# VHH binders against q9y6x5: the designs that were tried, part 8

Target 1, 379 residues: q9y6x5
Amino acid sequence: LPPKLLLVSFDGFRADYLKNYEFPHLQNFIKEGVLVEHVKNVFITKTFPNHYSIVTGLYEESHGIVANSMYDAVTKKHFSDSNDKDPFWWNEAVPIWVTNQLQENRSSAAAMWPGTDVPIHDTISSYFMNYNSSVSFEERLNNITMWLNNSNPPVTFATLYWEEPDASGHKYGPEDKENMSRVLKKIDDLIGDLVQRLKMLGLWENLNVIITSDHGMTQCSQDRLINLDSCIDHSYYTLIDLSPVAAILPKINRTEVYNKLKNCSPHMNVYLKEDIPNRFYYQHNDRIQPIILVADEGWTIVLNESSQKLGDHGYDNSLPSMHPFLAAHGPAFHKGYKHSTINIVDIYPMMCHILGLKPHPNNGTFGHTKCLLVDQWCI
Short names: E, the ipSAE of ESMFold2; O, the ipSAE of OpenDDE; V2, 0.75 times the mean of E and O plus 0.25 times the DockQ between their complexes.

## First folded at step 22 (VHH; framework vhh_7uia_1)

Design t22 (at its last look DockQ between E and O 0.07; V2 from the best seeds 0.00; counts 0 for: pae E 13.1 > 2, unsure alone 64.8 < 65, placed apart)
Fold by ESMFold2, look of step 22:
Structure t22 (fold): chain B 379 residues (1-379), chain A 124 residues (1-124)
Amino acid sequence: as target 1 above (379 residues)
Amino acid sequence: QLQLVETGGGLVKPGGSLRLSCVVSGFTFSSYYMAWVRQAPGKELEWVSSISDSGGSTYYEDSVKGRFTISTDNAKNTLYLQMSSLKPEDTAVYYCARGRWYGYDDYRLTFDVWGQGTQVTVSS
């Protein structure tokens, strides 16, 4: 029987939550499996880009999902969280569920992972849920386990996405210990439910499970606002994305727009596209706009409005506050092993190895994850 | 300043038709993602239909496809929802909403401005 993998994301789960809050169920999962304490994600540290990087092994400039909001000047198309189903946006890469379905007689299943309800390269996940944030974790889990247990050809790769702790992290901020403790306890209970459900269905012993996230969360404040309208008139540019990485399409001479912005705030870096730091791997895609603005950690770019967020993400991917964790359990993984760090793009070639798939060209390094796997000599 | 005002709700028999209007003030909606969202009694908010600002592309929730049509009149700054073949299940308060297609709201909830709503009741 082919090996099976369930990939689970809890959105916005900052790595150091594991040290600062109690997770009895997740800690039991880790004790019987592996932990990567910090996963260095990709810039920008936003939801859609990082979820696609996990499943493609590519930097954002290479897979084309460069932000949660994008504009294509040739087709004049816009991409947003609620308008994300046009395959045009996703077709610059091949995610693992497509590879899984096309290389062998296998099926894939998805409960709301970004892109899984889109026919990418004319291929949609064999079983999927259309995105709907009102669907409970329990319903998502029930669908996934039903598909893993009852499908022909068998489901060998499955994904499950959950919006917390990201939603609450934005609302309360990561420093609100009272509210975040309640939120994170609920998430740990969901992990307990997941493990119990898999055990009751007889899936637990032969299913590889990865629990990870796309990014962390940093504290914001009403006294850390960058008012863009105070620096430049709205008529000089088209705003493609706002905060904490603004995407600016000039309507006038690009250098003139840059000059109006460059001294706007000491808490914001302003880059011409060609000057974006190479370490971001965020330059070589037409969807990256001619000027980007990168706020300092905890600062919010606004359009002469107050901000309702107390937490945010999207900042420089070198910041520990932006890093998630990865935990895994199953026959492919060691038991009781902890690893300090990997790159988020390394997850893809590891998953391909577990599933016996040939990876597409990618930016990940299989060697970075070898020590997690029982079939590998760890050097 | 910035407002969305829905009109055109009312009581209608099953199989009937109704056109909702959303008049916007304080901005030109041609630069925004615009949507209709409804809430039936005791239920959560449900997205119904949306229209893109750039390509005129329209999107519909599955249960309303072929029955509802979203459109705009830029000269009047008005968003419309033409509803046909109405069913009792369509009974709800209907809101128009402005979306930020540039990702300001990171909850996967993109609507930043809401109208007050208009009641639609489908009953015999």
Scores: ipSAE 0.000, ipTM 0.231, lowest interface PAE 13.1, mean pLDDT 88
Fold by OpenDDE, look of step 22:
Structure t22 (fold): chain B 379 residues (1-379), chain A 124 residues (1-124)
Amino acid sequence: as target 1 above (379 residues)
Amino acid sequence: QLQLVETGGGLVKPGGSLRLSCVVSGFTFSSYYMAWVRQAPGKELEWVSSISDSGGSTYYEDSVKGRFTISTDNAKNTLYLQMSSLKPEDTAVYYCARGRWYGYDDYRLTFDVWGQGTQVTVSS
């Protein structure tokens, strides 16, 4: 049988949740598979960019999804969660489901993974669900497993996306033990449902399953706000993205805007585009705006209003609070193996290997995941 | 059917007070963030205040801080906005809205259910 892979994302699942909360079902999944404790994600640590990095193996500057909110100065187009369907934004890279589907006797399926309901390079997943946050996990799971089991050509790659614990993390903050315990328990139960469904359908032994996330979550507070209106008049710039990484498009001289912002807060770094630290790999794309503001961990950039979040993400990708985890199970993976750290872009070449796909040029390192795979030497 | 019904608006003099009410039906509002949003004539919608699902956290626009208070009565399925020290610039249609986190939205709370609004006019 051709290899099959299901990629599951629980949005905003901070890595250390595994240490601080109980996950009976997930732990069982890990026990029979592998765990990467920390996944260093890409900067900025946001949903659209990191999900696309997982499936392309590229930094944000390379795949072109540089934020959840973007602006292209040439075409004057805008990208946002409510306007994400234009292939223009996605076509700077080739996601793995497209690569997979272009192979003979293979098809791809998707349940609301970012970009999967958009024709990319004139190819859309053979099976997909339009994004709708109101659709239950059960319905998503049922569709995915049905497609994995009954499709012709066979579905060999599938994605499943779920909005928790991100949404709750934003609402309650990651340090709210009472509410987050409840939320994380539900997630663990969903993992239990996933495993049970796969077993019931006879897929468990033959299906490779990766459970991961795009980013973590840090605690925010009404006491840790950076008000840009205190530093610069709103008429001097266009705000393309706000917090915790603001993208600034000056309406006046860039230097003047920069000078007004550079000392706005001791808890915010201000970068001209050319001065963005190399380690972010966040420079070489026209969609990155001329000035970037990066708030310190736990600080929120606001205009003349209060923040409505108690948790947030998007911060420096070196921060542990921004890191997700990766767990995997299936014929391709060892059993009972734990690994400390990989980069999120490393997932792509691994998935390509599992599926027998030739990877597009990418920023991942296959060597970082070799120890997870039964057919590789661990060095 | 999901429904929000605002009441309590009216004409008031500067410095006066009003209490807006929003009665919720069709869902358990204690499970959602709730908000007040206002729209002045010729202006865009402006967020005014929010309260968390637990009621433990409240949020305000800077211009109304110290003057407005958002609260809930779970037994009555009602959201309130106590407004004091009203100013002419507070004149607007005030809407009650249900908040929901959009799966791909990492920036702001989204509002998916709205009331018909209630007119608040502050004038001498």
Scores: ipSAE 0.036, ipTM 0.545, lowest interface PAE 3.0, mean pLDDT 94
ESMFold2 (binder alone), look of step 22: mean pLDDT 80; pTM 0.819

## First folded at step 23 (VHH; framework vhh_7uia_1)

Design t23 (at its last look DockQ between E and O 0.50; V2 from the best seeds 0.00; counts 0 for: pae E 9.1 > 2, unsure alone 62.5 < 65)
Fold by ESMFold2, look of step 23:
Structure t23 (fold): chain B 379 residues (1-379), chain A 124 residues (1-124)
Amino acid sequence: as target 1 above (379 residues)
Amino acid sequence: QLQLVETGGGLVKPGGSLRLSCVVSGFTFSSYYMAWVRQAPGKELEWVSSISDSGGSTYYERSVKGRFTISTDNAKNTLYLQMSSLKPEDTAVYYCARGRWYGYSDYRLTFDYWGQGTQVTVSS
């Protein structure tokens, strides 16, 4: 039987939630498998970029999904969560589900992972659900398990995406213990349902399962706002993305726009594209705008004086609040092993190894994940 | 099946007041963000005000803040917009809309159902 892998993302699951809240089902999953306590994600720490980095092993500048809102000056195309299906945006990389299903006698399945309902390099996931946030976790799980168990050619790689705890993290903020405790208990129950369903269908012993996330969440406040309107006239730039990393396309001399912004707030760094720190790996793509503004942790860039969210992400990827975790279980993984940290781009070459796929050129390092795997030397 | 019905529009002089109502059916009202959006003649749709799913938090576009008040009556499944100190630039069709915060990319307030709209005209 060919090796099988299910990749699961719970959006916005901050790594330290594991220490600050109770997860009996997830803890049992970890006890029988492996845990990576912190995954260092890619800058900017947003949903579309980081989900694509997991499945390509590439930094954002290399895979071309550089933000949740993008503009391409040559084609005049815009990208957003309501306008995300043009293959143009996704075609700068080859995600693992494309590589997988091009193998003889293999299929890929997807329940709403970003990009899986797009024909990337003229290839769409063999079985997929069109994105619809109203579809329950149970229905997503039922479709995925049906496809894993019954499809011809067999599904060997599957993805499952869920919007929580990201949505509630934005709504309440990560420091709201009462509401976040309720939200995280529901997520732990869903993990319990996942494991129980896989056991009932006879998949649990021979399916590799990765449970991870794309980023964390930091607390925001109405007392930590950066009012962009107070620093620069709207007519001098086009705003491509706002917060916490603003993407600024100048309409006048770029240096003049930079000079108007550089003293706007002590809680915001202003970068010309060529001056973006090298550690971000966020410079060499035309979709990255000439000026970016990077707010300090917990600060919000606004055009007016109010914000409707109490938590946010997208900040510097060195911040622990931006880091998710990774847990895994299955025949490829050790049992009861804990590892401190990996880079999010390291997940791709590990998954390729598990599935017996040749990875495309990427930024990941297989050696960083070897200790998670039973077939590898760890000393 | 889902229905949002706006009423209370009309003609009013500058400085006057008007109260818009939106009666909702087909969903649990207190489980969603609700909003007012307007479209002035020849202009794009503009967000005006929103109220949270518990009715506790209210948000306003900067030109209406302090003049407009959004509220709900959960027992009647009704959304209100109390408009005071009305100006000619407030002339528009006003729509109520149901909002949600789910999505891939950002926790953005998006609107998935709209009413028919009610005309508000402010002129001397």
Scores: ipSAE 0.007, ipTM 0.322, lowest interface PAE 9.1, mean pLDDT 89
Fold by OpenDDE, look of step 23:
Structure t23 (fold): chain B 379 residues (1-379), chain A 124 residues (1-124)
Amino acid sequence: as target 1 above (379 residues)
Amino acid sequence: QLQLVETGGGLVKPGGSLRLSCVVSGFTFSSYYMAWVRQAPGKELEWVSSISDSGGSTYYERSVKGRFTISTDNAKNTLYLQMSSLKPEDTAVYYCARGRWYGYSDYRLTFDYWGQGTQVTVSS
């Protein structure tokens, strides 16, 4: 039988939640599998970019999903969560579900994972759900497991996405122990449901399952706001993305806009595109705007000094608060092994290895995940 | 049927006070963020204030901070906006709105239902 892999993402699951809250189901999952305690994600630390990095192994500048909101100056197209269906945005890379189908004549399945309901390189997941936040986890799980169990050609790669604990993190802030405890308990229960469902269907022993997330969450405050309106007139620029990394499209001379913003706040770095730090791997794409603003951790860039989130993400990807975790279980993985850190782009070559796929050129390092795999030598 | 009904608007002198009320029906009041927005003549809609579903968090537009207070009475399904130290620039139609978090990833707070509005005029 061909190897099978289910990739599960709980959006915004900060790595240290595992240290600060109880997860009996997830811990049991980990006990029988592997854990990577911290996953260094890509800059910017947002949902669409990082999910696409997971499945392509590429930095954002390479796969072209550089934010949740994008603008292409040549085509005048806009990308957002409400306008994400144009293959134009996705075609700069080849996600693993496309590779899975084209290389091995296998099927892929997806439940709400970013980009899975779009034909990329004229290929769409064999089975997928159009994104609908109202669809329950159970329904998503049921569809995914049904496809894994009954499809022909067989589904060998599947993705499952869930919006929590990100939504709650934004709403409550990650430091709200009372509310986040409740939310995270629910997440753990969903993991329990996942495992139980797989066992009931007889999939558990033969299915490789990765549970991960795209980013963490940092605490925000009304006392930590950067008001752009205090620094520059709104008529001088178009805002493509706002916080914590603002993408600025000048309507006047770029230098003039830069000069108005460069000293706007001591808690915000202002970069011309060509001056963006190399470590972000966030420069070589036309979809990155001429000026970006990067707020310090916990600071929020606002217009009119208004923010209604108590938590946010998108900050420097070196910040621990932005890091998710990765847990995995299945025939490909060791049992009872813990690893400290990997890069999020490292997941892709690992998944390709598990599935027997030839990876496209990517930024991941297979060597970083070798110790997780039973068929690899680990130093 | 979902309904939001604003009351309490009127004419007031600069420095005066008004209390706006918004009675909601057709949905679970306590489950939603609620907000006040306003539209001045010839201007775009402007967010004024919002309150979280639990009532534990309040937010204000910069120009109204310290002057306006948003609150709720869940038992009455009513949203309030206490306005003090009113200025001529506060003149607008004030709307109550139901907030919702939306989006695939950014989870932005937006407002999906609005009342008919109540006129607030601040003039000497």
Scores: ipSAE 0.234, ipTM 0.690, lowest interface PAE 2.2, mean pLDDT 94
ESMFold2 (binder alone), look of step 23: mean pLDDT 79; pTM 0.806

## First folded at step 24 (VHH; framework vhh_7uia_1)

Design t24 (at its last look DockQ between E and O 0.08; V2 from the best seeds 0.00; counts 0 for: pae E 3.7 > 2, unsure alone 64.2 < 65, grease 27.1 > 24.2, placed apart)
Fold by ESMFold2, look of step 24:
Structure t24 (fold): chain B 379 residues (1-379), chain A 124 residues (1-124)
Amino acid sequence: as target 1 above (379 residues)
Amino acid sequence: QLQLVETGGGLVKPGGSLRLSCVVSGFTFSRYYMAWVRQAPGKELEWVSSISDSGGSTYYERSVKGRFTISTDNAKNTLYLQMSSLKPEDTAVYYCARGRWYGYSDYRLYFDYWGQGTQVTVSS
C-alpha cells in the first residue's frame, strides 16, 4: 500500500500559543508523535507565500508567490481575489500534490489549501474543494476522509486548511487572553474531532498526519502607526502592498522616491531591492518591487486613516512572534520526540521522502528533519 | 492625486431613495475592494457595504441588505450606493473607502484610504 500523508494548516497559529494556552487534544497528538517547537518561516510572513513554500520547498523569490498582493511588471498583471486562480501566478514552481498525482496509481485531495483549486502546469488536485470560507471544518474533514478512504486510484496526499486562529488574531490581537482562549479552545476541539474521525474510519494507524501553520501573529496598537502620507505624495509611486511590508513601485526616479522615504520613521526600514538583506532570500523575482518598506514588529504602515487591526503578521521572519509550530503523528514518525527548530522549506523534502517522491530542486535540507523519522539515523 | 470624492447626499423622507456616488482618482479601483462606511452623530463608524475588486461579489451589513445596492462603473472610476426604503436610523455621514484583498482572511474588509464623506439625513 502506498504511504499516505495528510497535511493540515491552522492559519496564524503562533508557536508560543502551545505554552501559553491549554491544548489537551493537540498535546495528546504531540505526546504520541513529534513536535517541532519552532518553525522558521519565509519572508514575507504572509499566508499565500508560506503555504506555497511548505508545498514547494522554495523561498518566495523562487516560487513566485511573493506576497498576498502582487504586481508583475513584465505582464502588468495584478494578483487579486478575481484572478488568484490564474495559473500564471503559480507556475514558477511545482507543488507536491502535482508531483504526487503524476506518479502512477495515486491521486491527491485538497480542502482549500492555497493553490489546490488552480490548474498548475495544467494539473489540478485530483479531488478538491473550491475555496469558500463559509464551509465548516467538519465538512472539509468529511470530504478529505471520504477521498482518503474511497478513491481509485487511491488518494495518498491530502491537504486541509482552516482560517483560524489567523482571523481572530487580526481581530482581537494575540494578547487578548479572554478572546484568544475561547478561539484556541475551539481549535483544540477541532483537532480532537480530526483525530477521533481518523480513528473511527480506521485511518489513524496508517496515515501520516502533519499539523502545522504558516505564521504567527503580533500585537498592534494605535500608538504604533507609520503614516506614509506624511512622508511622500501619492503621485510619486504606485502602492502594490501596504503593511507591514509595503511594496513601492516608483512613478518618478527611484532614487528620489527612496530619499523621500528613508527617514520617514525610525520604526521602518527602507530597502532598495538590491539592498534587501540576503537572509530574507527575497530579491530575485520580477514581482518584488524596486523599493520595500519593512515595519518593526507591532508597527502598522497606514495612509490617511487609523488601522483597525489589533494583530498582524508579515514582519521579519527572524521574529519569534512570526513562527508557527509543526506536530506530526503516523507510522513515519517517532513517538514522544521533540525537536527545537526547522526551516519551513525543510517540510517539502521530508514530505517527499515520506511519500516516496523525488523532490524537485528546492531550498529545503532533508537533514534538518531526519530526527523526526523512524527510518533515518539521527546523529 | 489619490482622491475619493463622495456626492449625492441630502435630505429625504422615510421610505425614500437616494444614490451616492464616489469618484476616485489616482488609482484604478477595480484592483481594490471598495466600500461604504457611515457614522451617525455620536456613534462609531459602521461598515455598510463592500464590492470586490472584480465587481463579482457584494457584501452588505445585515440592517441594509435588500435595501441598499453597491455597484461600480469601471469606465468612470465611480462607486455607487443605491439606497432605498430609507429609515431615520440611516441618517449619517457616508464615506467611500478603499480596501485590499489579504488572501483567505475576512479581514479584506479593512480599509486603507477614505473620502471626506457626504451627509444623508432621513427625516419627516
Scores: ipSAE 0.245, ipTM 0.671, lowest interface PAE 3.7, mean pLDDT 90
Fold by OpenDDE, look of step 24:
Structure t24 (fold): chain B 379 residues (1-379), chain A 124 residues (1-124)
Amino acid sequence: as target 1 above (379 residues)
Amino acid sequence: QLQLVETGGGLVKPGGSLRLSCVVSGFTFSRYYMAWVRQAPGKELEWVSSISDSGGSTYYERSVKGRFTISTDNAKNTLYLQMSSLKPEDTAVYYCARGRWYGYSDYRLYFDYWGQGTQVTVSS
């Protein structure tokens, strides 16, 4: 039988939630599989970019999804969560579900993973759900497992996406123990439902399952705001993305705009595009705007409005609060093995290996995940 | 069956006060973010204020901060906007709106249901 892989993302699941809250179902999942405690994600630490990095193995500058909100100056196109259907934005890379879909006697399935409801390189999964936040996890799970179980050609790669605990993290802040406990309990129950469903269908023993996330969450406050309006007139620039990494498109001389912003706040770094730190791998793409503002952890960039979020993400990808985790179970994985850290781009070559797919050029290192796999020698 | 009904608008002199009310029916409004949004003649919609579902957090647009107060009465299913020190630039139709978090990860607060609006005119 061809190997099968289900990739599950719980958006905004900060790695240290595992240490600070109880997850009976997830812990059981981990006990029977593997855990990577911290996954260093890509800069910026946002949903669309990081989810695409997981499935391409590329840094954001390479796969072209450089933010949740983007602007292309040449075509004058905009990208956002409400406007993400144009293949123009996705075609700078080949995600793993496309690679898999193009194989003989294989097909891909997706339940609302970013980009999966868009034809990329003129290819779309055989089975997919259009994104709809109102659709329950249960319905998503039922569809994805049905496709994994009863498809011809067989579904060998599937993705499943869920919006929590990100939404709640934004709403309550990650330091709200009462509300976040409730939210995380629910997530653990959903993991329980996932495992139970797989067992009921007879998929559990043969299906490889990865449970991961795209980023963490940091606590924000109305006392930690950076008001751009106090530094520069809004007529001098177009805002492409706001917080915590602002993308600035100057309407006047770039240098003038930079000079007005460079000392705006001691809690914000201002970069010309060419001066963006190399460690971010966030420079070599035309979709990155001429000036980038990066707020310090927990600080929020605002204009006329007060921030209505108590938690946020998108900050420096070296911050632990921005890091997700990865757990996995199945015939490809060891049992009861824990690993400290990997890079999020390392997931792609691992998944390709599991599925027997030739990976496209990527930034991942297969060697970083060898210890998770039963068929590999781990030194 | 879901309905939002604004009242309390009117004509007031600069420096005066008004209290807007929004009565909600068809849903439990205490479970949602609620907001006031206004539209002045010839201008775009402008967010004014929001209150969280728990009522524990309030948010204000900068130009109204310190002058306007948003509040709720759960027993009456009513959202309020107390406006003081009113200025001519506050003249607008004020709408009550229900908020919903939506999108991938960086959830934005969208407003999916609106009232008919109530006119506020500040003039000498």
Scores: ipSAE 0.216, ipTM 0.687, lowest interface PAE 2.2, mean pLDDT 94
ESMFold2 (binder alone), look of step 24: mean pLDDT 80; pTM 0.814

